# VHH binders against ORC1-type DNA replication protein 2 (cdc6-2): the designs that were tried, part 1

Every score and structure here is a prediction.

Target 1, 379 residues: ORC1-type DNA replication protein 2 (cdc6-2), of Methanothermobacter thermautotrophicus (o27636)
Amino acid sequence: MKGDKRRDIRDILLHDETLFRNMNAFDPDYVPENYRYRESQMEALAVCIRPALRNGRPVNAVILGSCATGKTTAIKKIFEMVESTSEGVVCCYINCQLHTTRFGIFSQIYSKIFGHQPPETGVPFSRIYQTIMQHLASEKRALVVALDDINHLFYSKNANKVLYDILRAHEVFEGVRTGVFAVLSDIEFRYALDKNVDSIFIPQEIVFPPYTREEVFNILRDRVRVGFYPGVISDELLERITDHTMDTGDLRYGIDLLRVCGNLAEADASPVIGEEHLERALKSTGPVNLIHTVRTLNENEREFLRILADAGEDMTAGALYELFRESTGSSYSSFNRIIEKLEFLRLIDTRLTGKGVRGNSRILIPRFSREDLRRCPGF
Below, numbering starts at 1 at the first letter of every chain, in headers, positions and changes, except where a header shows other numbers; antibody chains aren't numbered by Kabat.
ipSAE, averaged over its two directions, is called F for ESMFold2-Fast, E for ESMFold2 and O for OpenDDE. V2 adds 0.75 times the mean of E and O to 0.25 times the DockQ between the complexes of E and O.
[cut] stands for letters that were removed.
The coordinates of atoms that the task and the answers printed are left out; those that the model quotes come from them. Centres of patches stay.

## First folded at step 5 (VHH; from k6 with T100G P101F L105F)

Design n4
Fold by ESMFold2, look of step 5:
Structure n4 (fold): chain B 379 residues (1-379), chain A 121 residues (1-121)
Amino acid sequence: as target 1 above (379 residues)
Amino acid sequence: EVQLVESGGGLVKPGGSLRLSCAASGFTFDDYAMAWFRQAPGKEREFVSAITWSGSTRYADSVKGRFTISRDNAKNSLYLQMNSLRAEDTAVYYCAADSGFYYDFGEYDYWGQGTLVTVSS
């Protein structure tokens, strides 16, 4: 019941091979306990949700900022805080890169409310929609939906329907209170809504400007404090990672460099991350990194990689899930968590096709060849 | 195979009445929102009226009070009663269906072939 005991270096070397005390800190969607530099944005988000806590309707918002400016973290943090305070507001975060269709979006909302996915076949959207809205009405719960990277819904021609379905639900379900946080990561993206949708979506605009270099350094240092044991990486080396992060304009690159450096140092049996590890990380991963990373995977995760590699081409998530479920019996939720872990480990990438079948619109792209994987143990 | 088949179009004098029908097959009608849209030559398709799976209705301002949308779930049929017809109502009328909400924009999943309504003296 008492606090954690810190491991010394000798204990780490003898009983635990990892320099990571929390590898999830380097996950791009990690939500830190101490979230900095966005106090005014957090306040604006809270003001939008506050009416829902007082039996009113949430205020719609458009959250603007380039990629990796903290928009996703802020939304997840405010949702976490609201849900810890009240059961009267359902807060649903949806990554529109992963869920680009009306059915997919509302399946996520359904899952948030009921704890399980709706049946994927034979059930019309209207039944899922009614179940959600009847619940909100009868339990007197408001709904706030964050549509992260909403530009993907515009590309798939689903944005008008999704916004309309959420925001006009009260016309059929008396007393339902809904709001939308639309997140735009593409600074150059301009959207146009149908006039009949635009008239009901008049959002407050909340801007996330780029972080300064000092802010980036401090954010990365906070991640180091959570994710590594003390003394694993110097501030000098972190300054270098900050500079590379600023060069790309993407905070996720810096977080990934930290993860890769940690993995390389462990492979060298080093108690610390050194300059040599950073220089190797900057050159990208190779077959040696694949072998070490694959050894950390469980059997289901390995089966995922086997199926992807055996296809010999990029696969949609839907196609891979069907084969994966047949082989492992795993749920779609487990499948998604494997995708998230493998992306974190830099074993795969995902990309939206813009042309996909509804519910199956993303492509899984291996960062390895079949030949490289075959050289790994167990393949 | 989903099919929406409109009928009941024709030539009618201004001030007259006409009743359009749409027979639906290939989906569970009760679970779908239904709509009428129309398109005059050289113009964009425009919203006329829609009805939810539960019977709530919407009308374009230009037709309110003159047109009545209804549905018969036992017959898998959608209707549009058109009264006090005007020359500007001349268009091809399309039946549309969507498993979602009753949209007043033209992003429905399924469409009929259309039936021509001509209002002329």
Scores: ipSAE 0.437, ipTM 0.797, lowest interface PAE 2.7, mean pLDDT 83
Fold by OpenDDE, look of step 7:
Structure n4 (fold): chain B 379 residues (1-379), chain A 121 residues (1-121)
Amino acid sequence: as target 1 above (379 residues)
Amino acid sequence: EVQLVESGGGLVKPGGSLRLSCAASGFTFDDYAMAWFRQAPGKEREFVSAITWSGSTRYADSVKGRFTISRDNAKNSLYLQMNSLRAEDTAVYYCAADSGFYYDFGEYDYWGQGTLVTVSS
């Protein structure tokens, strides 16, 4: 009965030997120095911004691609380059999952320009807007705004207003030069824009195709190179991690898997990441994360997830709400909040359907099967 | 409570003139863009004109050169001077307010109840 030598937590914490050269290399927000396999997209983005560097108006763009295709990273990288090159262009990245209100979005722009947030109370949107645009005009600075996951603004019914406010600013403020990078996972975005906005947006389309296996491998390898010391992980093991990553279709999974493996190996006081660490990591990143995530859900959230899992394919938010309301008596507002939360937690995906008479209907898609969810305690 | 109250509607002959007013209350008028929309019987609501908080104006093509939007911040009032009225201008006219930019797609924060304008011989 080989006694489970519970390693002293102190020993784990004080272990001086780290496998990590740079742990940040495995962060989701890490921007690699060498951003490979998106050269054409980066060039396209640069071309859109180039006029702004020459006292012109930036070209608008729609950035299209599935999740984890490097859209966000590309945008951040190009913005960094632009900002390092010129003070005449303000680049503002906005995650629309986090900022769904018009005020919130422009507050981010404000913060980017002035280095501090606008007052939370007592200041109307118009003042913030004016302050931003006046500043841009007076300082002769162009503004490029990246709206990442802009579909969230359509759900909040702020998309057209926000776009209009940015794109038409030059009509009110002489000399203002603004551009928008709209980032979407779905091409249906074009159908959701008001005709008046669509007529002025006129974006360049930039597509981010899925990474190939080889590309994924090389990207992960680069992360390993930066993040781990030499010899910590074998190419063979990396190949396996690549395979698992491909199965998920999410590069972030692979990056996180590397991190987890590294942590496990360190905990074991192993100088290398072994197969056993990968196995353990896979167990922890798969169903276990789902279980933990589902455990954090309240009863209504779980109920909705159940309804969604039981629902047929391509159900609209409206239809699902009826079911949910019938089950829980919850308001539409509550329902929307739940959808947002579940989407944020990556339990569901949302898609806009171009066919709605009074607006684009949202389709909700579960990311996990009913069987997977049933494995979660409390579900 | 936010209120927008339209007035000045009525019957007018083709070629005639009418001035609409919108009285605003319950919000800081100076900080809002204001707009006029109209809805004819059996038709969708359509943009007529807007004026920003800075005084910038926009007009629908159908009313350009005939209508003039203006505001008096001291009186918290919006106006629409309508000249050379046509039968096709017959509609319920609505005043709208938004804390941001002016829009022609009808996404305003506040709306009035409307005033009827009838252009008929």
Scores: ipSAE 0.443, ipTM 0.799, lowest interface PAE 1.2, mean pLDDT 86

## First folded at step 7 (VHH; from n4 with S54L)

Design q6
Fold by ESMFold2, look of step 8:
Order: sequence, then structure tokens, then C-alpha cells
Structure q6 (fold): chain B 379 residues (1-379), chain A 121 residues (1-121)
Amino acid sequence: as target 1 above (379 residues)
Amino acid sequence: EVQLVESGGGLVKPGGSLRLSCAASGFTFDDYAMAWFRQAPGKEREFVSAITWLGSTRYADSVKGRFTISRDNAKNSLYLQMNSLRAEDTAVYYCAADSGFYYDFGEYDYWGQGTLVTVSS
């Protein structure tokens, strides 16, 4: 019955959404007006920025927490509040997944200040850097840069340079006042910093702990209130979605379940989300962090993950390389670069056998289940 | 092809002087920060001195007051004047270039092959 199930694209475009009041409430990038359960973290961030509002240097911060604990939202909200209060502080949020190079990061800062991108060719980094810092000095503006998911800069070994460039600018450009908010899931990046950079960073540590079940339920309910018309989903179903969210440890999974349930109910022309919609959503939804991360991988990197998932546990790097080379023809150098990238993306872990010998002495451990990988596009 | 070629190394007595040079090619020299690093046998490379594309300088504490870094943009050349040399200054000295600011850590974009400086009685 293929003809009966097809919808004209024109009908889809013209269809009134009868369940969703605001679909954007279920977007991963949504910034809620009612941002709950992070009052102490918001206060700590404000204390770090406050000196910049008083012609002083902002305090650096390390913002720690697992995925989906509200770190990004908190930073964006405090930056909005600071910028609404003063033009004397430039607040620049940078997603290090998207801007992985020194040039790219400083181009984002440039764009924040001047309202347009610098030319991508023909302008040396030194000119962009000088223009930024001369502006900050002459206009007596402080700069606070949030480097979200800074782990991605360590892949290219650019994190030390970026931090130094920001934090040492005052040594050449008199009066420049800068601070950095480094956002990460793991404090261990400090041990990857060169000692000279570590000595100038000296951050306040701000921890975003996992949400409790009650907090998850209330956050999801707030999203329901913004995103759906009244009565679309029962509290009983929301409790179930909360339980599944707690099982994964990822708030984004719960938000995505709500979105998928709503879409399924609309497709069924149902006035409400029912049990059958949740059951279908559960079958079609994988962990959002795995799905998003896997989309960034090329085919060889995906093949690496397939081989690792199929091999079960405790696979050595040497053994995996033999299977990988047979399948892809890749060199050991390329294979090693994939290990480093996947470890940095937190898709795998490595363990040494205790003697520091590389290669066959490393055990590769997936941070995903085979079932979750199968739910990802391309697997 | 980027090239950094050091020269001017050699054997000197304690208290003596040497002038190191680094000839650069394959990039727009004016746009790069330049640095000297050194590596004694069996040790990691360590920062000696750096100079920005604007001429601002930085020195390691161990060489401050004895060493002077300079650059000549017309000749695409970097220099290190080393005075009052000590035995602990014995090392291979490397020229380095980076497109960004300057760093007192060893993550520069380009490196020379090095020139040996030996300070002994």
C-alpha cells in the first residue's frame, strides 16, 4: 500500500502542527527561559566575570560535567546577561567541535567584535590577532572566551597556543584584560598543558553534577509545557520517559524521545501522545551523543568501530589493525591516527599492559554497545 | 618549502660569546614569531628566547641579561647574541617559527636542524 502511505511534500509544508506549540523546545540548541537547578554554578560564573565589569581581569574557569548537564546553557545565559549589562566586556562562545584551529577560533572572536568574518585567505594570523587585541586595548574592553568542548583542540595540539595567545596578550598589548572558560567532561586536560601555560591559566573549578531523577522529570516537564499544547502527553508517560533518560544518563535522549513521540502522534493524526507512540520511539531512538559523534566520522573510522564492536571485548591494537588493514588497506600510521581521534571523541578507551610498550600492548575498549551502534546512521 | 638554517655554533670557553643566525625561507617572515630553543644531551628541548612579528621579546630566566634576540625582516634572518656563556649553556640550539604569537613552550610550526654550542674549558 505504498500509494496510500505517501504524503505530498506540499501537504507536509502546509500542514498545521496540532500537537506542537513550539517544536524548537526540543531542539538540542534550545535555551530555556526557566533554567533550573544550576543557581550556584551561575553564581560562580558571574563571580568569575564580575572583575571584568569593574575594569579588572576576569577569573579563568574550568567548567566540568558530563554531557547534557547544562554547561553550555549556563555559559550562554551568563554571557547574555553580561552583554545586556555592559559593552565593556566581549563574551565569545566558541564550539571547539566546529572551530578546531587557532585561526578559526580567533576568526570567531574577530567576528564577535567587528560583526563580520575576516578574509579566509591573504590575511595572516598575526594581523587578525593584532586587530583584536588593539581593539580591546583602545576601547578598554575585557574579553571572556568560552572554549566549549576544548578536548577537540587537543587532537591538533592547538589548545596550548590558543590559551597562551588569549591569556598572555597583556604582555605585549598594554591594558588588555582576558579570561577563559574551558569547558570539558574531564579535568585531565590540565595535565596535557605545557607547564608554562598551566601556570598562567589558574582557573576556578565549577562542577555541573548529573541531574537527579526529580530534576530530569521537571526539566522534561518544562520542555513539554513550552513545546506541546496542554494535554498532549500525560505525566505517566513523562515518568516513563524520565526513567529511560535516567537509564542512559543523557538528558538529550529524553528530549529527543519527546520530539519523536510528538512526530509519531502527528503522523497518526492522534490528538495526544499515547503508549504506542512511546514504544515506537524507543525502538527508533539511539543515544543522541553517540549518533551526533558518529556523524562526524569518515568511512574508515566507521569501519574501525564496526570491527571493534564485532570483536567483543579486550581486543589489542595489533589484532584490530590486522582486521582493519584487511578491510580498508590503511597504513599503521593512519590506523594510529584513528585511535587517537576516537579516544579523543570518547568513543574508545585504551589500556596499557603496564610496560609502556605501544602497539600490541594496548587494549581497545569501546565506550558504546553494539546495540546502540546499530541504531546510528551508517551502521 | 619552509627552511630554517641555523649557523654560528661552535666551541667557546666559559665567559665567551657567540652569535647564532637563522636564515628563513618559504614563508612570509614578517608575519611569523621566531624563537630559539635548546636541547642538552638526554634532556628535553627548552625555551631560550622569542621575538614577535612586532619585535617584542621574551627570555627564559636562565639566559635573561646574557642573551639578546633580534630579527632583520629585510634579510629574513633571526639572531641570538649569547654573552657570558656558561657550561650549562651547552646544547644544540634550534630556530623555530610560528604563525601566531610567541610561546615559551615547544609547539612551534617549523623547526631548524639545530647548531651545536659547546661551552667548555
Scores: ipSAE 0.310, ipTM 0.735, lowest interface PAE 3.8, mean pLDDT 83
Fold by OpenDDE, look of step 8:
Structure q6 (fold): chain B 379 residues (1-379), chain A 121 residues (1-121)
Amino acid sequence: as target 1 above (379 residues)
Amino acid sequence: EVQLVESGGGLVKPGGSLRLSCAASGFTFDDYAMAWFRQAPGKEREFVSAITWLGSTRYADSVKGRFTISRDNAKNSLYLQMNSLRAEDTAVYYCAADSGFYYDFGEYDYWGQGTLVTVSS
């Protein structure tokens, strides 16, 4: 009867020994010093920015690739390099999932340039825009804007305006030099551009292919090298983690899995990550099935899941529709189709609420946690 | 309430001139880009001209050299001087406003009801 040694929480908290050399290495936002396996893409990005370093206009680019192919990291790394090399180029990374409005996008640019947010109240977009562009012109600084997950701007119907505002700034402000990196997971959105915007955007295409198993292994190995002390995890175990990572198709899953394993091992006061930790981690990390299923979803479907996850467990279909409509502009018919699909995929459950005053309301319940969803690619 | 009211449309002979006006209310006119669009019968709405809040102008190729867009911020008014009018210029002309740039696509925030311009011999 191997006594369930209830791990004293105090012992867990007071354990002085850490397996982690650098916990940040397992952060999704961690930018490795050596960004391997994307050299060609990095070079391509650099080539696009190169003219800006020589008082020219940067070349626009469309960055294409599935989730977790290193697009974001590559862009951030290049921007860091550029900014370290020259003060004459401003690089602004914007996550369009977080910033979907024109004002929001340019507020990020403003903040990057001036080090503070624009005034919240009473300032029209035109003033912010003017301030940015005038500054760039007067200081003779080029602007490169990366719009990550730009598909969100298409959903909000701001993509054309934002692109136009950036790309055509030189027409109003003499000497302004701007470029755009549009990051897309789906090439279909490229065709959603207005013809007038498309005619001026003329981007270089930079494709980020999925990582190979070997690449994934090596990337994870590098994270281990930086993040853990030597001997904490075996190559054999790392191979297994790599396999699980490949099953999900998301490198972030593997990175997170390493982190979780490390935490579990520490909690057990183990000097090494063992198979038992991996097994436990796999149970704790959202079902591989969720990730796979979510990958098959389109953007609207994913957006709905996001909304659902954010809204909590007891939201009515009507309420969720309003949020969804606001976000995507989709019809109720489209919304219902999505619900049916997600129910079919067992991502959500639906429950009818008894005869309330306003009729039978349908409650939508996610079968996943918000945390699990965040572990899915694209969230 | 935001209002854009077009005026000045009418019947004119080929080679003639018209001046369209758009009176704006309900928003800070000085902070908006303004534009003219037109829609001919059976055709899609098309860009004619735009002027930014700074006064920079853009013209469609079809009207370049013939049309002049201007604004009077003191009067919250937008104008379109149309010279050398052609039969192909026959359309309903719409005034549009946006807080952003002078877009040549129809994604403006506010629109007028339009004024009819007919160019006929």
Scores: ipSAE 0.608, ipTM 0.858, lowest interface PAE 1.1, mean pLDDT 87

## First folded at step 8 (VHH; from q6 with S99E)

Design r1
Fold by OpenDDE, look of step 8:
Structure r1 (fold): chain B 379 residues (1-379), chain A 121 residues (1-121)
Amino acid sequence: as target 1 above (379 residues)
Amino acid sequence: EVQLVESGGGLVKPGGSLRLSCAASGFTFDDYAMAWFRQAPGKEREFVSAITWLGSTRYADSVKGRFTISRDNAKNSLYLQMNSLRAEDTAVYYCAADEGFYYDFGEYDYWGQGTLVTVSS
């Protein structure tokens, strides 16, 4: 009967010894100093930007790869390098999951350029757009925009417009030099571009393949080196974490697993991360099955899961549909198909609520936590 | 309520001229790009011309040199001067408005009901 030593919360809180040298190293948004195994992709990105450094127009690019293949990190890293090298190039990273409107996208560009947000009320899109482009022209600065997860702009039906606004700016504003990096998880979205937009976009294709086991191990090792003090975790344990990471196909899982293990070890006042911590961490980290299942989902299905997770446990199908429709523009039939699929996959449960005002409403209940979902690739 | 009302369509002989007008209401006209599209019977809607809120213009190749797009912000009006009309120009012409750029694809926020232009001998 191994006595469940109720860890004194005070002991946990007051423990002065930390295993973490730099906790930020385990942040998903952490940009490592040594970004390894994407040299060719980074070179390709650099080549696309190179003309902009020489008073030319940057070359457009489509960046392709599954989630957690380092696309975002590579882009951010190259942008940092470019901006450190030249003031003549403005690099703007935009997460299209967060910004789906034209105004939202260009507001991010505006903020990057001017260091503050545009006025929220009363300013038309045209004014923001004009201000950006005129500034770029007058200051002779090139603009490179990375649209990360651009598929969200397709869902909002703004992708063509946004691309066109950026790419064709030079037609109205003399001297403007703009380029776009479109980041896609699926090449299918490329076919969704209007022919007129596609004719001008002419992107270089840059592919980010999945990391090999060795690469994953080394990446995690680097995170350990930066994030933990020496001797905190053994290579053997790291190998195991790597194996678990490979099972999920998501590098972020491994990084998070390291963080969680570290936290558990600290809570136990252990100077090292042990097997027991890993076991506990594995139990606490989202089910591997969820990650695998979510990976098989299309973007609309994932979007629904996001909406569902954000909305809480007691939302009716009708209410969720409205949110989903607003987000994706999808039909009710499509929505129902998604529900059925997700139910089949045991991602959600459906319950009929008795006599509501408008008849029997279906409540959709996620079988996962919001946190678990966030640990899945693409979320 | 946003309204775009086209006028000026009619029957004209080949080589003739027409001037289309579009009256806009319900939005700040000066902040919008405006465009003309046309749809011939049995064909897809196609881009004809556009003008930005700055006055920059674009034309389809098929109408370049023959058609002139213009706007009068004081009157909230869009115009299309069509010269040297051809049988191939026969279509319903639509006025369109968008807050963004002068797109040559049909993703505009607002559309008129259209006016018929028939070019026939």
Scores: ipSAE 0.732, ipTM 0.908, lowest interface PAE 0.8, mean pLDDT 88
Fold by ESMFold2, look of step 8:
Structure r1 (fold): chain B 379 residues (1-379), chain A 121 residues (1-121)
Amino acid sequence: as target 1 above (379 residues)
Amino acid sequence: EVQLVESGGGLVKPGGSLRLSCAASGFTFDDYAMAWFRQAPGKEREFVSAITWLGSTRYADSVKGRFTISRDNAKNSLYLQMNSLRAEDTAVYYCAADEGFYYDFGEYDYWGQGTLVTVSS
């Protein structure tokens, strides 16, 4: 009966019917077997790696596209295919939102090669680096490293060192063959490498354009067919989810919406996802990109966003600084660097105030819904 | 505390030779790449030479064939032998150290205070 307020928790926990036949289909990291609409990009990636399979050097690439345009999936797919056909190429995918330091990046490469993390204590970078490169040389294996969301290495000022360490290894370790796939999700991002890094990083450009609406619908439908039992969701509701996904420009939003709808229907002991589940999911689901970006922020940067969100309206930089300093004790220089970082990450905009006379006063404008931020971890 | 202390700078005539030393302390020298950079007054600091913890070396084009970098891990010391000196070699020379590769850009973790080399007349 609808309208009952006090359902027994055991009814929820002991529900003996699930809508999901494969929950993993709705994970952000799921790599579908039926990967569609990126054949030319997959071919371009294969062409970059092919020399490594023939004892040559991989070709570097810059992979460009808005978030959730299939870049990560394509990379994981090509890496799986390469690894299934050859032991002579090490393919290492690294999420630079999570691994922003030189030591962290090379620890991930180490783990890919040796199956375990390097010793936690007392191991300098040079020893990890040497162990990796000696292995590649002695086993005659090439290395291809995908640096996903590489913009985070530029912010942390690690990009020059990381690229140099990977691409110049052959100068010390004879026969080592390396390549980098640099992935950029923000097409407006501009980067500058040191001239001596630029000279060794000469990438091919591979563009992942936005999916069309029909492509998004078909991708989501494929996920539904893998992840739900038949009949759980109608095509009409899936069309609505597709429309919301297109409005955000983020395929992960649609995938998460499907997952949330499924969970809500199960909590209601419903055999299907209905309109009411979609409406509730729309109110509770934040954009996946915001959640991931916020996770990369330090505590002072999070406090900046909390103060901005709690205001309920746009604030001047001066007003925000007063509250920020009281909360964090940070200098004005640190505050300005946070503004630059958050604007770079496209979490805020700044606008000048006054009658066209430029001055020190700026208005800080969030590029996110304040409700969506409050639903992110830590807010 | 990490210290890099350069010595051996001075005045030398064009065509002459000079040997710079850098004494390192406060870190495991054998695990670090070492480098020399130089800076003339009013100019940007520029790469001179670097050496890995394995002994591989790199030189700026302007000094190749004239300068020799070396290290003595037993003495925690870095050296730069400078031959056939020219007026344009006049600069403050800095010792630098980094756990990473032997970069030819100035993103090293540790720096000395420098030693002045003047090539005159």
Scores: ipSAE 0.604, ipTM 0.875, lowest interface PAE 1.7, mean pLDDT 85

